# Ledger of designs, part 59: VH-VL binders against q0atu2

Target 1, 119 residues: q0atu2
Amino acid sequence: MLDKKARIRTSREYRNVFEKGKRLSGRFLIIYYVENALDNNRFGFITNKKIGMAVIRNRIKRQLRAIVREYQGQVKNKHDIVLVARAGIGKSSFEGMEKDYIAIMKKAGLFARNANKID

## First folded at step 21 (VH-VL)

Design mm16
Fold by OpenDDE, fold request of step 22:
Structure mm16 (fold): chain C 119 residues (1-119), chain A 122 residues (1-122), chain B 111 residues (1-111)
Amino acid sequence: as target 1 above (119 residues)
Amino acid sequence: QVQLVQSGAEVKKPGASVKVSCKASGYTFTSYDINWVRQATGQGLEWMGWMNPDSGDTGYAQKFQGRVTMTRNTSISTAYMELSSLRSEDTAVYYCARDSGYDSGTFYFDYWGQGTTVTVSS
Amino acid sequence: QSVLTQPPSVSAAPGQKVTISCSGSSSNIGSDYVSWYQQLPGTAPKLLIYDNNKRPSGIPDRFSGSKSGTSATLGITGLQTGDEADYYCGTWDSSLSAGYVFGGGTKLTVL
């Protein structure tokens, strides 16, 4: 699990990201991202009912957290980032989600210079 | 088979705008980004930006920000690139290209349009 | 002028081997996968190599790619007259203005 300080937890924090942040859509994910005043990044995860039943939503959320954790060291600091799962993500593989995440994060310019995709 | 078919050659005056189209077929249009790359005569390839046909999101090279607009019409699987405030230096062949980013997590262009020649002259 | 640096030209006789270098930095080649494109005279570019060393369908194995550090190399063995073309390397740059970048291109002449 992500460190407590690396998690977006409050409604206010989420609201700030949605209102002030930028939005980018991938195939399976949407990210909202905004600079924060901290020295670390914070991540939030949203899986709406359109994704499927609670069991599916929870699975997706666990997978996304695993992906974020894997690449968190490569993400530029001082950002709040919210991942929103898209409707089609339930039919995607873990690898598909990972590749989508990497692509979106690259497009957002959120990876550090030495960030590399891990296959 | 995957195919990208671009609109015909354009001749424009300085200060005008040009809009090039790129019709995609043979795959799900909304599943792959379309990138635009231009090449001046005798020069190298220059990346202009990407467009996500599903969301309409775009990312432009800094050089073209403020002058380029990339759009799409999903109903006809067509991407558009509009470049405004044209100058002679914009004379080039403009290519649309499909991006494999979402499939691989790496960006490369696996299919290209045939190119559209845009000539800017007084 | 291009973000990635390539030699302007290379040449060799048919049957020989040639290599084309592509030099970048930690924000591009050093941090992402390199692709190579072949552009025959008067035609659109064609994907030749992706993910540093992978060949798409239809590309013969006499074309190869490699990457080390902030540099990439395209290798062509058994050179044929039909290989005469411009070759471009490209990759994603993770600098402040993230985007795709190309090399300046290398003109390959088959003697």
Scores: ipSAE 0.908, ipTM 0.953, lowest interface PAE 0.5, mean pLDDT 95
Fold by OpenDDE, last read:
Structure mm16 (fold): chain C 119 residues (1-119), chain A 122 residues (1-122), chain B 111 residues (1-111)
Amino acid sequence: as target 1 above (119 residues)
Amino acid sequence: QVQLVQSGAEVKKPGASVKVSCKASGYTFTSYDINWVRQATGQGLEWMGWMNPDSGDTGYAQKFQGRVTMTRNTSISTAYMELSSLRSEDTAVYYCARDSGYDSGTFYFDYWGQGTTVTVSS
Amino acid sequence: QSVLTQPPSVSAAPGQKVTISCSGSSSNIGSDYVSWYQQLPGTAPKLLIYDNNKRPSGIPDRFSGSKSGTSATLGITGLQTGDEADYYCGTWDSSLSAGYVFGGGTKLTVL
């Protein structure tokens, strides 16, 4: 599980990201991202009924948290990032989700420059 | 089979705009980004930017910011690249290319259009 | 000048082996996968190598790729006259302006 300080937890925090952040869409994910005034990154996760039943939504959320945790150290600091699961993600493998996350984060320029990335 | 077919050659005056089209077939158009790459005569390849046909999201090289616009028409699986305020230096062959990023997490162009020659001259 | 550096030209006789180098930095080759493209005269580029060392379908095993640190290398064994072309390396750059970058290209001449 992500550290508490690395989580977007309140409705107000989510609203701030949606209102002021940039939006990019991948195949299975949409990310909203905005700079914060902190020294660390915070992540939020959104799964809605469009994804499927509660058991599916919870599974997807767990998988996304695992992905974010794995690559957390490579993300540029001082960002609030919300991941929104898109329809069809339930049909994707974990690897597919991971690759989509990496691709969209690269396009957003959110991976740290000169960081050790997947190679 | 995957195929990208581009529009024909263009001749423009300095200051004008050019819009090149790229029609995709043989795959789900909205599932892969389209990139644009140009090549001046006798020169190397120069990346211009990417466009997500599903969302319409784009990312442009800094050099072309403010002058390039990448769009798409999903109903006809066609991507467009418009370059404005043309200069003689913009004379080049322009290519569209499919990006495999969402499939692999890495970026490479597995299919290319045949290229469109754009000539800018007074 | 290109973000990635390649030798302007290389040459060898048929049947020989050639290597083409591609030098970058920690923000591009050092942090992402490298791809190689072959461009025959008067044609569009063609994907030759992806993910540092993988060949797409239809590419002979005479073509190989490798990466180490901030550099990549394309190898061509059993050189054929049909291999005469321009070769470009490319990769994603994670600098402030994230985007794809190409090498300057290498012209391969078969003697």
Scores: ipSAE 0.908, ipTM 0.953, lowest interface PAE 0.5, mean pLDDT 95
Fold by OpenDDE, fold request of step 22:
Parts: structure tokens; sequence; C-alpha cells
Structure mm16 (fold): chain C 119 residues (1-119), chain A 122 residues (1-122), chain B 111 residues (1-111)
């Protein structure tokens, strides 16, 4: 699990990201991202009912958290990032989800310029 | 077979705008980003930006921010690149290219249009 | 002037081997996959190598790619007259304004 300080936890925090952040769509994910005034990044995760049953939504959320943790150290600092699962994510493998995350984060320019290879 | 067919050559005056089209066929248009790359006469390739045909999202090279607009019409599988405030330095061959690296978390262009020559002269 | 640095030209006789280097930094080649493109005179670029060392279908195995650190190399063995072209490396750059970047290109002349 992500550290508490690395998580977007309140409705107000989520609203701030949605209202002030930029939006990019991948194959299976939509990300909203905005700079924050902290010394760390925070991540939020949204899996709506359109994704499927609760058990599926929870699985997807766990997978997304795992992906985020894996690449957390390479993300540019001082960002709030919300990951919204798209309807088709249920058809994706973990690897496909990971690749989508990597690609969309690269497009967003959220990986550190001197980060190690990401593939 | 995958194919990208671009619109014909354009001749424009400085300050004008040009809009180049790129019609895709042979694959699901909304599944692959379209990138635009230009090449001035005798010069190298210069990346301009990407466009996601599914969402319409775009990302432009900083050099072209404010002057370039990439759009698409999904009903006819066509991507568009509009460049405004044209200058003589914008004289080049403009290419559209399909990005097939996205699904692998990388970026590379496996299919290219034939190119569109844009000449800017007074 | 290009983000990625290539030698402006290379030359060799038919049957020989040539290598084309592509030098970048930690924000591009050092952190992402490299692709190579061949551009025959008067034609659009063609994908030659992707993901550092993979060949698309139709590309003969005499073309090879490799990457180490912040540099990439294109290798061409059994050089043919038809290989005379411009070659470009490219990759994603994760600098302040993330985007794709090309090398300056290398003109290969077959003697």
Amino acid sequence: as target 1 above (119 residues)
Amino acid sequence: QVQLVQSGAEVKKPGASVKVSCKASGYTFTSYDINWVRQATGQGLEWMGWMNPDSGDTGYAQKFQGRVTMTRNTSISTAYMELSSLRSEDTAVYYCARDSGYDSGTFYFDYWGQGTTVTVSS
Amino acid sequence: QSVLTQPPSVSAAPGQKVTISCSGSSSNIGSDYVSWYQQLPGTAPKLLIYDNNKRPSGIPDRFSGSKSGTSATLGITGLQTGDEADYYCGTWDSSLSAGYVFGGGTKLTVL
C-alpha cells in the first residue's frame, strides 16, 4: 500500500485535481494531474461501477496501486495524480495496464528527466 | 494493409495558415496515435506532436505551441494538422505517422504518410 | 542542434559493415527505447528498428540495433547499394516538455 501521505484521501483533494488539473486519456486509464505545494506526490484512484462488480473494481484498484508503487520513485515531484479506470480496463492484463500507465505518464511528462529506463 | 494518405502540396504566404490531412486505412483509427513530423529541405526530421484519435488529446513540441493544432475526424479516419502564422522557415515536407509503440509503453512510428510539401513564400 | 547526436555521414563499399551511432542523455536514450528510421532519397521515412533492437517484418537481419547507457547504435552488414539513404534515430525525451526527438540524421553513401 502507498503511504498515507502519498494518497489523495479527501473529496476536497480530489475536486482540486479535477478542477485545476490536466487530463489525459490512455487505453484503459484517464489521468488527472496537477502540481501541489507539497514535497511529495499523491495518488488517487477511481474505479466506477461501469468497471464492473465490486470485486472487479477492488482488483483493478489493487493492480493500479501496485503499478503506481513500482514507478513511484521516477515520477516528477510535487504532483497530485488521479487515475480513473476506463470501462475497458477489465479486459486488460496487468501488463497491458502497466504499459498504458507508463505511456500516458510519459505523454504527461510526469516521469523524471533523469529517471532510469521505463519499459 | 495499413496506409496513411496525405493531402496535396500547399503554397502559402507568410502569416497564413495551412491544414494538412492524413487519412488512415487498414486498421482501427482510434487505436493508434497519429504523430506529425516535418522535414525542411535538406534538413532532418523534426517531431511536431502527437494526437490521440480516440480522445482527441494532443501533445505538441514546445517549438510549435500556440501555432499548431492537431485534430481528427473519426468518422472518416482522418487526422489533421493545422499550422498558423506561417513563416518561410515552415517550408518543409510534413508527414503523418502512426505510433505503434504506445501499447508497449514506448513510442515509434511504423507507418508514414507520403508527405505533404508546404511552401511558404511571399 | 538536434537533441540526439549522429555523425553527419558514413561511407563504405558494398559488402562491408557500417555502424551509425546515436548519442543522447539520461532524459531520452538513457530512459527510453530507441527507434531507427531509413529514408531513401525522395521518400518518406521507414521504420527500420524499434525497441532498441527489434526489426519490423520485412527488414532483413543484416540491420541490427543496440543500446547502451545513453547511446544507441545501428549496424548494417553486407552493405548494398540500395542501402544508400539517410538514417535517423529517435526516442522519447522526458525533459521539461516531454516529446519525441530525432537525431540529426546520418547520410550513408555506398561507394
Scores: ipSAE 0.905, ipTM 0.954, lowest interface PAE 0.5, mean pLDDT 95
Fold by ESMFold2, fold request of step 22:
Structure mm16 (fold): chain C 119 residues (1-119), chain A 122 residues (1-122), chain B 111 residues (1-111)
Amino acid sequence: as target 1 above (119 residues)
Amino acid sequence: QVQLVQSGAEVKKPGASVKVSCKASGYTFTSYDINWVRQATGQGLEWMGWMNPDSGDTGYAQKFQGRVTMTRNTSISTAYMELSSLRSEDTAVYYCARDSGYDSGTFYFDYWGQGTTVTVSS
Amino acid sequence: QSVLTQPPSVSAAPGQKVTISCSGSSSNIGSDYVSWYQQLPGTAPKLLIYDNNKRPSGIPDRFSGSKSGTSATLGITGLQTGDEADYYCGTWDSSLSAGYVFGGGTKLTVL
């Protein structure tokens, strides 16, 4: 489970990532990230109305949280990381979102060890 | 049928720049990143960086940071690599290659251009 | 001084078997998938093996790959004169600025 300390919670925290952070785009996700002053990572998740109705957006958020939780131990510490769902994400499978996440996290240089899922 | 077709050979003087093109066909150009790899005569392969044609995002190998610029024109499905401040050791064959990252979460280059010879001579 | 270490050359007669090694570290081969590329003389590299041991369409099953720990191996059986080429391993490296790395290459000579 994503710990309370591992969440980006306030508008100020989100704004800091968007304004000062780097951005990388995948097929289904955009990731924004910036080094923080903590000893740990924090994650934020954004879906917008163009993705679909609330039930669809909530499902996608749950899937993205599950993906982040699976690989969080491999992420380099001291980063605030916001995942923004792109409009086409509703058409992707869970596996497609996962592969996209892994690819952009590797290209961002955010893994301390590369995360790979064989299955 | 995926194909990457590169621009022709170039001869440059030291201190100049070169821009190599790579035209993609047979797939959705914006769905896959393009990487650039070079090979000096009799030497191994050297990765230079990746470029996302959809976003224009790039990541460059540290050795080329500050000298390389990777771009694209999506309306003609073409990627570009520009290398500045050329020296004799930049004489090489330059390849574009499509990477697999978004299909698999692992990186490999499934399709390669034919290569572009760049000669830097006095 | 490549990050991944390959023998500079290997040789064998037609019909025989060879293996080509690729040694890396925990930041590359030890934590990510390995690919192999064949470069025939005067041509562009071509994907031969991906995800450690998978063959793209059109690559015969006499080409095989494996990985153990921080090392990977390309196997070629039933050698043909047309297999004479340079062979490169490659993978993602998470150290430093993160990026793709190749081995130094191995020249295969078929006597």
Scores: ipSAE 0.829, ipTM 0.920, lowest interface PAE 0.8, mean pLDDT 92
Fold by ESMFold2, look of step 21:
Structure mm16 (fold): chain C 119 residues (1-119), chain A 122 residues (1-122), chain B 111 residues (1-111)
Amino acid sequence: as target 1 above (119 residues)
Amino acid sequence: QVQLVQSGAEVKKPGASVKVSCKASGYTFTSYDINWVRQATGQGLEWMGWMNPDSGDTGYAQKFQGRVTMTRNTSISTAYMELSSLRSEDTAVYYCARDSGYDSGTFYFDYWGQGTTVTVSS
Amino acid sequence: QSVLTQPPSVSAAPGQKVTISCSGSSSNIGSDYVSWYQQLPGTAPKLLIYDNNKRPSGIPDRFSGSKSGTSATLGITGLQTGDEADYYCGTWDSSLSAGYVFGGGTKLTVL
């Protein structure tokens, strides 16, 4: 659902975020983030094998992409942002992941205006 | 029952540091961030920053960046706030408070410590 | 210096209604939920209203909250002498140094 320009695609791009970026943890997610030289944001998603089988990891990635898409218009531009799923994320709900994302993005100062779940 | 119990009053000279403790009970300490808020005599509330007890991550208000350090000891469910290079305008009551961010995606402080009076005088 | 502006004081007689305003900007009240805190004399603040208009357990429905645009309002009906306190609004601010912000506080006097 994310535009091609809004995706972190290569191993080199991911390594740059992990090596140069800041890190903040929530209950279910860790974000790594760094300013980029582009005029847009890019997002990456990591679910390692400790989370579960491939079908579970793929479901979590789809859910995280949907969450990012919902709030992407509120994210300050010029950032590469990698979402890393924590081991316990498989037991969370979509809403739990969403609230976690909102909280850590606010605390990281990455929203240009605050995002909140409506009703 | 959620409780936050803070350390006792402190009297300090300018240039010294103070470390205030906040012991949590009645909930899972690592599941909620602890914030610190201060209030000078006869003045309003001033937010100082947040600390995630699970990761140790912090975010400090710009005014205190470089002078404040927020830490914890998870084995005793205790948060700490240390303020250095004290000056007379740091005389205030310092509160710890639990934030709701991970429950709701919105931030409010649902439980507060009783406050710790820090007096800076020469 | 308060990011959110409140009147310094308000007063009313027992049984009456009072409102306390909280004025902010698009980076705080305009884009996030507002909370209100009551501070009785000599005590720590206590959460009174969260998420604009919700009451925690134990807060009577005489206390209400609302928000419009970049402003929020705390309402207190059936005013009692025990309501005499300082009241603070608060919310998250997304501007330069993202963080939590409080209003300057409003002293309520019950005459």
Scores: ipSAE 0.826, ipTM 0.922, lowest interface PAE 0.8, mean pLDDT 92

